# Ledger of designs, part 61: miniprotein binders against q56419

Target 1, 326 residues: q56419
Amino acid sequence: MEGRTLEEVQEEVFKRHGVLVPKKELEDLAKALEEAGLLLTEKVEARLKEEEEKLKRERPMRLAGLSYPEGEREARAFLEAFRASYPGEGEEARVLLMPHLEPSRVPEVYGAALAALEKTPPPERIYLVGVAHRPLKEKAAALPVPFQTPFGPALPDLPALQALDALLPFELFNTPLAFREEHSLELPLFFLKGRFPEARVLPLLVARRSPELGEALKVVLRDFPGLLVLAVDLSHVGPRFGDTPLTRTLAEEARRRDLGFLERLAEGEPEAALAFLGANPTRIDGVEVVASLLPLLRERKGKVLAHRLDLEAPTLSAVGAGTLVL
Key: E = the ipSAE of ESMFold2; O = the ipSAE of OpenDDE; V2 = 0.75 times the mean of E and O plus 0.25 times the DockQ between their complexes.

## First folded at step 7 (miniprotein)

Design p7 (at its last look DockQ between E and O 0.04; V2 from the best seeds 0.00; counts 0 for: pae O 10.3 > 1.5, SAP 91.167 > 70, placed apart)
Fold by ESMFold2, look of step 7:
Structure p7 (fold): chain B 326 residues (1-326), chain A 104 residues (1-104)
Amino acid sequence: as target 1 above (326 residues)
Amino acid sequence: SMEEKIRELAEKLAKLAQELLELVAQGADPEEIEKKMEEFIRVVLELYLLTEEMNNPEAEYWLEMTIELVWEFLDAFIEGNVDDAVELLRYIAEAAAFLAEALS
């Protein structure tokens, strides 16, 4: 590969994966970047610094008007429509696994989560554990500020967050900018806040597995009981994720791995769920979260309420999503 | 080994992302920026072609993040959002550097 031209590498990528990055688009990218110049670089740096300072005070909605309605009345109707997408009954959850994939792609999976919440007594607080899509300075992070929603601000549980920080061998409040665009918290929070408007929130991100996070959370949950939510997606397969083009065989494997993972979690066997995935060849998003939270998942039995492997038509790729109650 | 090839590409990608940002910040000639961009994309595509399962879970994590960030970077330019693209180059450099470190 050393010494290959861009055109030669692009040809091999197209043959193997069906992915093409046209040279004209690359030229347009270079031109746009050149036109940006020094002022754009300084502008981006200034914006990031300003947003980081704002994130120390509040986390604004980033997906209102895009993934869900901005107005409260429309947001309530939206919530009801998603519940209707899942005609079944839920079960009480002390731990809920739900997706963070774009809601319109998996409406019945979010509907199943709402069905579970209907059976769940309103918690005093929600431990919302998402997946970092930007680098964190540590294995995990939190942002102890209000998260804005159409249903009002989701207020942080500061005493619980401070107790958690005190038990960890690293600084928990370490990467505010990682929360700025983080849909793995914002999308599930819309549904959670809509159902439990008075609950406080611990907005947590996991980047890399942190056994110490799980042990610390087990302690904090004793003193600060609440609902634990794993806001994770499942398999990521196809060219967007580095695979060959999506085939029936790859899709069947992804579904098998998603369901096998969820079923073993439902049996109270999170170590077996992780072992089933091995090196995680279908890139289940939730692995690092589950690996972090083992003490909270062991021997907790439950039920898989919904699953969908959803096709991304333009990329011929797919993402899995599920709803599990424990 | 395959991991050694991934490590080399990750180090190169991190350097290319930073060099591209520096060229933009200096107001470099358009031809210099275009050449650097082509090399950046070539290395990205070479890394993308390496799909072998690694026996290093931390490295696999960083590889997955790097690939996803690159796709976001390309989407940002296609959508005409140059601000986001510049920001994403910073994240790509960081993720690629962590990938290289994990394979050391």
Scores: ipSAE 0.445, ipTM 0.787, lowest interface PAE 3.3, mean pLDDT 88
Fold by OpenDDE base, look of step 7:
Structure p7 (fold): chain B 326 residues (1-326), chain A 104 residues (1-104)
Amino acid sequence: as target 1 above (326 residues)
Amino acid sequence: SMEEKIRELAEKLAKLAQELLELVAQGADPEEIEKKMEEFIRVVLELYLLTEEMNNPEAEYWLEMTIELVWEFLDAFIEGNVDDAVELLRYIAEAAAFLAEALS
């Protein structure tokens, strides 16, 4: 789309409203919007293009120094502290469901994931399936580049990614910009890379349920075995998500939905898990991911290791998080 | 009148903010979201540019609040904080609706 110039906007405002807006104010706002990447100007397009070109080479850390430490030594101490927050022992995982919520909100849930990873032989590759919080051009996408972490780059498994792409009815390598700020991959990847430094990664995002993805992955996993990780959160309830402030009743319903979902997954009945949610009134985040991966979840027995509904006090809202090993 | 124009823009802004929220929630096509965002930004710009002294203190308050929230939204968006950005869009929708109401 031809980026409208500030002059065109000024002219349009003048035509419509008979007001000549001072150019300086327009420039300041335009600059702010350009800086925000919201203006469809040539500069924004150029910037987005530049960012897209950068993402052809690597995906840099965005949450280092915020959600987790940037330095390797501090990052290792961070991992140990999170592991220590979960008092239990883990189980070997072939499939790991873990959160992508801010780690500090649910430390023991991440701790449970780490406990499971301790019992898991180092995989050759990790299929990391996150939730797209930004629109994708297709139902799912992958970014076949190194993801930076405090432990070094997580390298992509290009052969496995190519095999997956070849089996999908759509282009897998779409919407690279959706990966730039996507925390559903970055946060879990920190823990995964810290535990399995030599594992290659397939960073995948799901925007909408894709049965094709699950079927394709089932085939790919045969030739390219690895750990499947579902990086998903659970219920989202309260004012931030369109509900009334959190009440005991609402919290109980959220927990019921979360645990009912996880338990049915643990029983190897992913279709039953989805059916149990129905219209998903508590907005479980991982529904589209699970719906896409049904062939990989069927008949797998497992265990729920941890669950928490974490209150965000300033908004009186809560988010569910869980750790499940299949 | 300028107030009538601001009211119309505020109503439009509130609607666009809500539509954006719906599109994001539905996982709509990126092109559709982009188009709606363009419309949103246009209305914001028009609204910002029309901010002259109003003889309505309540409307002035909501106009200032709306603009402030837009700036915060932009900051959140720049920082890649999608959750905050979505929340701020909701607040923008509310503030803009209150602005429109104050001018009705």
Scores: ipSAE 0.006, ipTM 0.256, lowest interface PAE 10.3, mean pLDDT 86
ESMFold2 (binder alone), look of step 7: mean pLDDT 86; pTM 0.857

Design p8 (at its last look DockQ between E and O 0.22; V2 from the best seeds 0.00; counts 0 for: pae E 7.8 > 1.5, SAP 78.229 > 70, placed apart)
Fold by ESMFold2, look of step 7:
Structure p8 (fold): chain B 326 residues (1-326), chain A 104 residues (1-104)
Amino acid sequence: as target 1 above (326 residues)
Amino acid sequence: SMEEKIRELAEKLAKLAQELLELVAQGADPEEIEKKMEEFIRVVLELYELTKEMNNPEAEYWLEMTIELVWEFLDAFIEGNVDDAVELLRYIAESAAWLAEALS
């Protein structure tokens, strides 16, 4: 358990799946697993250290053949199909907000991102900022290794990453294992690497808002200019996320929150965008990233190119995705 | 014997992991998933209690792998990551099968 109480775990399982794991069995499982962890910690730590050592050399594809094709020819055709799903024209992006939701669920939203990239001069580097889906040791992290893609490895910009690390009050290279399964970097990277095969990447994750990260990135971007990409999803509503089943009213609220958030970002008013969300009742995924990057978002005006609230009929839930250029 | 009981439980766990995998992947009725989850957890707990008495390094290795995968599965399941949960259950079924083989 990552610091959660047994009650919090039991309640969250109930909220997410509509089932209740009996309290006694969950308590027994937690106690038994805690004791196993104590007795086997050295062996588990050795295994995890082996995984960490592999990740210190490269980050392999995890979603090839599942979310996108493994072969380069098929991958290029895949990109073209996604671009075709968005019939509009993009605009040049200095900052791009794009989703990390499964691409087949929101094809026109990824297509809009590709349209924006078509209008964007090839950057020397891409600052790719995703959302950590596993705990980080610090508020944010990076992994300074090649990320494999069907288009070849996306090489890290080591000088820019080292400059960023030097400006932070914490070690930036702090949780390699968090990157092992992190789709919020892998899925957007597929599209970015496909369009900018020569760009180096700063693969960044945010777990908790870090004003220090935004201030440091503002300095690093001055000396190491590039494209800033916020790889975030929007509203998460319905039982999979701890809500009541999706209704028209909840869906309308989610769309209103998504679009209002994006529109305020498009006006160069990121503080207003965060204030508009209040307690974030529809659980917009991008809040911690936006809150970290305020210095980079202020006074940058742009345009919302696409939005979809993607419905999950089996779970009576939905996830929002959008494309914003600044 | 102790090893026969562990082998029996490992075979049962492999089967339960595969059955739970299919229910989760299909989005089956919540009550059906809950019942299978309870069976799965009970077998994990029985195997876990027998870990303290294990004296077979190969079997211990596969049990350690199985326990780690259960940790990851619980986290994925709680967070509602169905795809990860399904893949982790597949890994659990494979690891439990190797545990059973190590004791044959």
Scores: ipSAE 0.014, ipTM 0.364, lowest interface PAE 7.8, mean pLDDT 83
Fold by OpenDDE base, look of step 7:
Structure p8 (fold): chain B 326 residues (1-326), chain A 104 residues (1-104)
Amino acid sequence: as target 1 above (326 residues)
Amino acid sequence: SMEEKIRELAEKLAKLAQELLELVAQGADPEEIEKKMEEFIRVVLELYELTKEMNNPEAEYWLEMTIELVWEFLDAFIEGNVDDAVELLRYIAESAAWLAEALS
């Protein structure tokens, strides 16, 4: 919008779409934007800078003692219990899709992921791609610092991260604050680090689909081979997400979409998986991640190991979770 | 409480963003898109004003980034890039839902 007047913007929207955006709202929004760039009170800016500086060194645990045990011994027992919750056997994974939902809600789905990891040779590095639940400055981001876990720090693969950054049309190392509280990385990393303590990690977040990311990763993976992990949830339905309370019909639709999505991925048809969802009315969380990683998912056949639509009773809402190996 | 009000508005924003997303993706009637867009922007602005009053760094940061995303959405929409517009709306919806959860 740089260089356009608000009137020009209004006119262009109207000419192109027949939509008349109220001028006052545009003016107020423009003012808000100007002020927002200014609004970081000196105090807030100082605090944010301090937090950013901390994140230049390491990413501390935020969910230790809440979602998983802080102590290593207890954490190992936690892993074992989750593995035990899945009665099946896993398969070797080159690509692993797993949830980032609260582990206690879908233990068998995480158990399935652990089962797959048992059959997977220890990778040199793990490309961990999560979902940004906070705004990013770019479509995707990375944080090139150690992530703390009960099993010790997950160390970044700096050479591979640098190689990835060099191939992207945007700065990969952006929005460090988005990583501070991001559970989509922390929760799966617990399981991954517990299983592969020596693996380096590339912690990546996707906010918006980035085809460039997938193409770049395809090149990087050639020189820096590793396990690709998609840490994504599936459908989000119910009042928390703008729907009516969960009904049998809504649950069936959510399951249908989740399984239809996962099965098409298992067939090596990620474009078909995305097309199957259309406008994504059940709000599958992992769409932007999958859309970004199409080059890495094409023609890879695999298996759906687990799926659950978990009811959150207090809100009568449900979230889908799945485990897929490719 | 102010936090409760912000949470409620964040939930509303998430809903509106998703509804607007559906309308844009489907090529709905311009009048319907217009109304939804107006409501959407108003909620963003209301959140902005309330967050200023709270002096919450996380909320302020979220809002700053959200306003930027709204502008990017408008740009994409003006350019006729429906895919980008839809993606941005989806991200705003998810971000708003997160904020609502964080304040719960």
Scores: ipSAE 0.040, ipTM 0.576, lowest interface PAE 2.7, mean pLDDT 87
ESMFold2 (binder alone), look of step 7: mean pLDDT 84; pTM 0.830

Design p9 (at its last look DockQ between E and O 0.04; V2 from the best seeds 0.00; counts 0 for: pae E 3.4 > 1.5, pTM E .783 < .8, SAP 81.704 > 70, placed apart)
Fold by OpenDDE base, look of step 7:
Structure p9 (fold): chain B 326 residues (1-326), chain A 104 residues (1-104)
Amino acid sequence: as target 1 above (326 residues)
Amino acid sequence: SMEEKIRELAEKLAKLAQELLELVAQGADPEEIEKKMEEFIRVVLELYELTKEMNNPEAEYWLEMTIELVWEFLDAFLKGNVDDAVELLRYIAEAAAFLAEALS
């Protein structure tokens, strides 16, 4: 709305899309958002600019005290409890697929990830690839700054990040504000940093499939070896996601899709995994990530350690989560 | 309770966001989209007004996110960036659902 009246904007939208935006409601909303400091006014722009400048230095915790403990001692106890929730043993991972769902919803799945990490030699660096839940300017992005955790800052691997950027046809370091609240990185990072305190991190977000990313990472991993982590959820079904309330049939379909996807990945056939999903009717979260990382997933055999379809009772919806090692 | 009302509004907002997505995807009549948009905006306003006095850190977090996404959506929509607007509606639905969950 910078420099334009609401009337001018309304007219433009009408001309372009044949939709008349309700002027009064927009005015009321604009006023409310301005009062809240959330409307893109000069003040908000200044705030966002300030936040962006801060993100040039560090990414603070957003979910500490909410999803996980803020204090280190309590955070360690949290890790131990989650590990204890998974009764099995892990396997060494070169690639780890783990969830980014609220930890309390799928504790044993995170426990399985921790079990795998116990069998994994400490990596020099972790390539942490999450899902962008905000628009990115490019298909993928990275934030080359320390991420705060209860265990201290997760430091970026700047040389490896720079090497990756140099191989991509777009600017990797884009949309820093998309990282500010992104839980798909923060939640997995808690567990990863807790287990590997000395590992450097490459925090990556994927918004849309980027084959270029996978090819570039394949080259970078040669010179900068490390653990690849896909922080992705699986099926999203029910009213929250546009379906009818969860039924046995819908749950069975979600599980079938989740397990079929994971099993094909475990067989080293990521293209087959994607093909199996087709139009992705159960909305597996990690599709764009997997599609971007095909070169790194091919021919790698592994094991599914855990899976859960977790019911959100208030919305009669469910989200799938899994742990896979390759 | 206030929290219950906020939860209901958050759920409604999530639903409306999805409905808007569907209408746009189906090439629905502009008048139908307009009406849905009006309802959407009204729910956002009501949600915002009721949350001013709320003291729930988790809910506040998701509310803030929801509202931020809403203004981004409006900005994209008002600029005629339909692709971005559609994407943002998905995020609004998700954030609003998280808000509802935080209050459950």
Scores: ipSAE 0.044, ipTM 0.416, lowest interface PAE 2.5, mean pLDDT 85
Fold by ESMFold2, look of step 7:
Structure p9 (fold): chain B 326 residues (1-326), chain A 104 residues (1-104)
Amino acid sequence: as target 1 above (326 residues)
Amino acid sequence: SMEEKIRELAEKLAKLAQELLELVAQGADPEEIEKKMEEFIRVVLELYELTKEMNNPEAEYWLEMTIELVWEFLDAFLKGNVDDAVELLRYIAEAAAFLAEALS
């Protein structure tokens, strides 16, 4: 309401240590809620019900015009610019780890993923595994509908999704609304669909580690081979994430933990990668996904192609992003 | 213990988020909504200061989600998106309840 950014509000909250709650923000919100009146929660519930029904048919773009261009021609140019930001060559991937952080913040990390895809034979399908940023009813979920992209719809692999659902001890298609705004699928999918326009997709979210998911996917991948993509970010450090203010020492530690984690994954040792993190003090985002997918990561050797710890001076915080091929 | 304090705060946060939703649905007085929101934010700040020192991966996941949802909630009202803010309160209540459950 006052033209403040999220970062400015975060900074104000931190600077008011142990005193009053930010009064102005509360007053503005209370006034807005009052102006909406008695039907606000019914209005929100009705809209959510309508959106949930739409999500049973398709998942529209939410980040076009914000994170990537909406038009196909502009989107192709955008994709090529990202590839150009990584001057190296990739390697063929059977498993690709790539970020879901805002692309403009880590262009060479996404460029490295594109370089890997250039070396990768077009798969029949892509198992795209992101991190749920909304509560799921179960440990994991999928949404078996087309995901819209500037390059056309990414079509679901319905037979593979149905096979996966049949092997799990819970219903896989359990929380459609969790996919509505899920950038950990949408941002990587832009790059994947742009490179592999004919591949079908299994759009998957992990909330809590699910050994059952990894075992089921190992079986499904045998009958439905494809590219496995872990769409995860790495360290999250600093006040945005509940830490003390970012120091050079904390940033160096976050970088060390990111790279140590990726390098152990590259050695085919995912259990060692998780053990290296211990209590995960830099909050690497991908641990629940890796812990779910252990059977698919063991003994797969590969290479770290790129890493950046992206610093946010106004929030004194940082997020790590990397590209790993296995 | 630290985990017991986090559990108590998470239970309180989940309840406060639900109470805010109920007050809005009832068309409660603006003063009542404002007071409840102040309490909600204080609990968030206290929980935020306790975000370290857990060795429980499920609880860590829910705590991280709860904190990020709160920041999204604050962003929604800065942009005047009241219906998004109400939706996010629902997610916060759910995530905080799962956090408390993971620590019980």
Scores: ipSAE 0.385, ipTM 0.751, lowest interface PAE 3.4, mean pLDDT 85
ESMFold2 (binder alone), look of step 7: mean pLDDT 84; pTM 0.821

Design x1 (at its last look DockQ between E and O 0.06; V2 from the best seeds 0.00; counts 0 for: pae E 10.0 > 1.5, pTM E .748 < .8, SAP 78.089 > 70, placed apart)
Fold by OpenDDE base, look of step 7:
Structure x1 (fold): chain B 326 residues (1-326), chain A 120 residues (1-120)
Amino acid sequence: as target 1 above (326 residues)
Amino acid sequence: SAEFLAELLEYLLEIIEDLLWEIIELAEKGKFDDAIELADMFIKLLEFLIKLLKELVKNPETKELAKEIEELAEEILKLVERVKELLKQGRTEEAIKEIEEILEKIKEILEEVKKIAELA
């Protein structure tokens, strides 16, 4: 809306309704409109442009001091506590499926991921594939900048990112603002950077299934070997997600779908895993990621290390989380 | 005058309706941060509307209509918070559906405000 002056608004109200609004009420309205930021579309756009320009240099932490500690010492203690929450041993991963849910909700699932990482030789690079919870211009995107962590910056693998971009039918480096607050990358990256401080990272987001991404990554991985990480949650059920409050039946169905999905992935049958979900009535978050990465998941056998359906009591909703190694 | 306040309410509701359409457009374009910011603006405008309605409630002739409008406005405030949450979750289609419900309630308010203007 073009910045209509109070006088123009007064004149318009007078013209339309034949009423002269008192200047004080107009000032209060204008102040409410200003405070409401109808005048702020330009300011919002300017802020977004500024944030976009900042994202050309680095992606700052957004969840430090909230989801994980900001200080390195405290962050290391956090990692150790999460590892301790999982009593089992891990297995070597070439592909790691892990959650991106708030860590405090599913500590043992993150602990299982850490256990797997303990058995994994330090990779040169990590392909970190998250879920876009915001729209992307394209089916997938990457942000080729350092991601800040308590352990120092996670540096991008620019050569591998460029190789990937060159093989995609769309511009990979799109929608930088989608990365600004994307927790599906930030949360798993905390654990990954803490375990592999020297690994370069390819931060990738998937909004919609992209078979092209999986085929391109399969080629890139030949020249640029590394650990593939799928940062995905599982079922989302209850009122927050459009269902009735969590019941035993709904929880059992969510668990059945989560485990059935993970087990089929563990067997090296990602197409069977997708087919098992059908219309995905429990809203497994990782479907579009798995559908995009089919060429990388086929014939890889592995193991489900952990699963939890975590209740958010205030909303009577639940989210599934799992850790799978391939 | 009650008439003046009714006219101001009509004008404010027109602005609110335009704002809701802009929120939908931004959400459809994937500009969720902008959409959420406009939703915050919408909340402020509704709060202002409720303040104006409280002045109309002082008039016995419009008191019942003003109360009905206030109740609708309070429902809209709850719905817009839901919209913001849906937008934060990237649930655009559901957010748009909730905005459409808000638009219907705004139309109901407009009809009641017109009745106030006729009685004033």
Scores: ipSAE 0.020, ipTM 0.344, lowest interface PAE 5.5, mean pLDDT 84
Fold by ESMFold2, look of step 7:
Structure x1 (fold): chain B 326 residues (1-326), chain A 120 residues (1-120)
Amino acid sequence: as target 1 above (326 residues)
Amino acid sequence: SAEFLAELLEYLLEIIEDLLWEIIELAEKGKFDDAIELADMFIKLLEFLIKLLKELVKNPETKELAKEIEELAEEILKLVERVKELLKQGRTEEAIKEIEEILEKIKEILEEVKKIAELA
């Protein structure tokens, strides 16, 4: 009931239910909740406040030693092994779509991203747009602090972030805790920082589609040019995601949806890509990001470099991942 | 009212979700004593949630939905006790799998809580 006065709560209840709750009843309830909650939640709130304060200064590695090596030399060898997993050649990217799925599950898909980066001139900055896995206070958010990597800190582009914030109808720097565990930024950033050690980063999350974000980014990119990265996964199918058990038919449908989506994006037709998915029956993860960024994706033609629908044997489920350059 | 309690339940469930992610982080870092301490806090929060649901069961308008949510919360309590034991044994991967099951049950509770808000 943080930040609300008793009068505001009383008014909201009246608007929604047509009943005024007596102020004393609300006061007694609030006191009872505070007394019970003090003993039960104080440690949690103190820990979250501590983590939030840390995140106002830097975002530490959370997946070192788990998803990628902690040491710089081992991390560089890891990066090169992933490039070797994709034997093809990349193409220069102004926009790169890459996954955030566990790297060991889709090594050639990350390798394809590295191949594209190999052909891409080093940018001054990277607009890294991931998918919020925790709630945001707004449709989108950023965290304007260094993100630690085994290759050193990825420094924020503060002028570009401030310009973006100024163009949005909501506060951009709104939910630091959502970044605490956000692998959709950390995993792609490992690869991006390893290839472009001098690039600054705009670490962005999308929770819900925001046309305003795409329009603002189009303006900001004119004054602050850089590489746009959509760090998104594709289909999520099977019992872990609320489906019937994974069948050959469901897997084929997921692959068809993934590839059809990517191919329409590659034709410069992001609205057609979204329309192709309809209600998104295979739960492609990238839909909210693509829907937010339409102004940046229209009429950009490119190429799908890699795709994999990766099976999770323990859960009889699958997740799709792809690499697209525009 | 039922709407106010639904909003409170949503708030508590959000805190609970944040706590589960913190337990995962501590377990992955090998900080099992800290993870267990947070698991104990999680249990206390669930017990508070169940107390609120028992008050809702007394209200005829919300009784059936509150009973369903209470049953899910009791199941989650059992799973968290297992997570706590797995953490004591350093069985991190198994603990995380149980936490993922808890997260799915929290999603179910959230959907039921939204139905309480719709009745109003």
Scores: ipSAE 0.005, ipTM 0.219, lowest interface PAE 10.0, mean pLDDT 83
ESMFold2 (binder alone), look of step 7: mean pLDDT 80; pTM 0.751

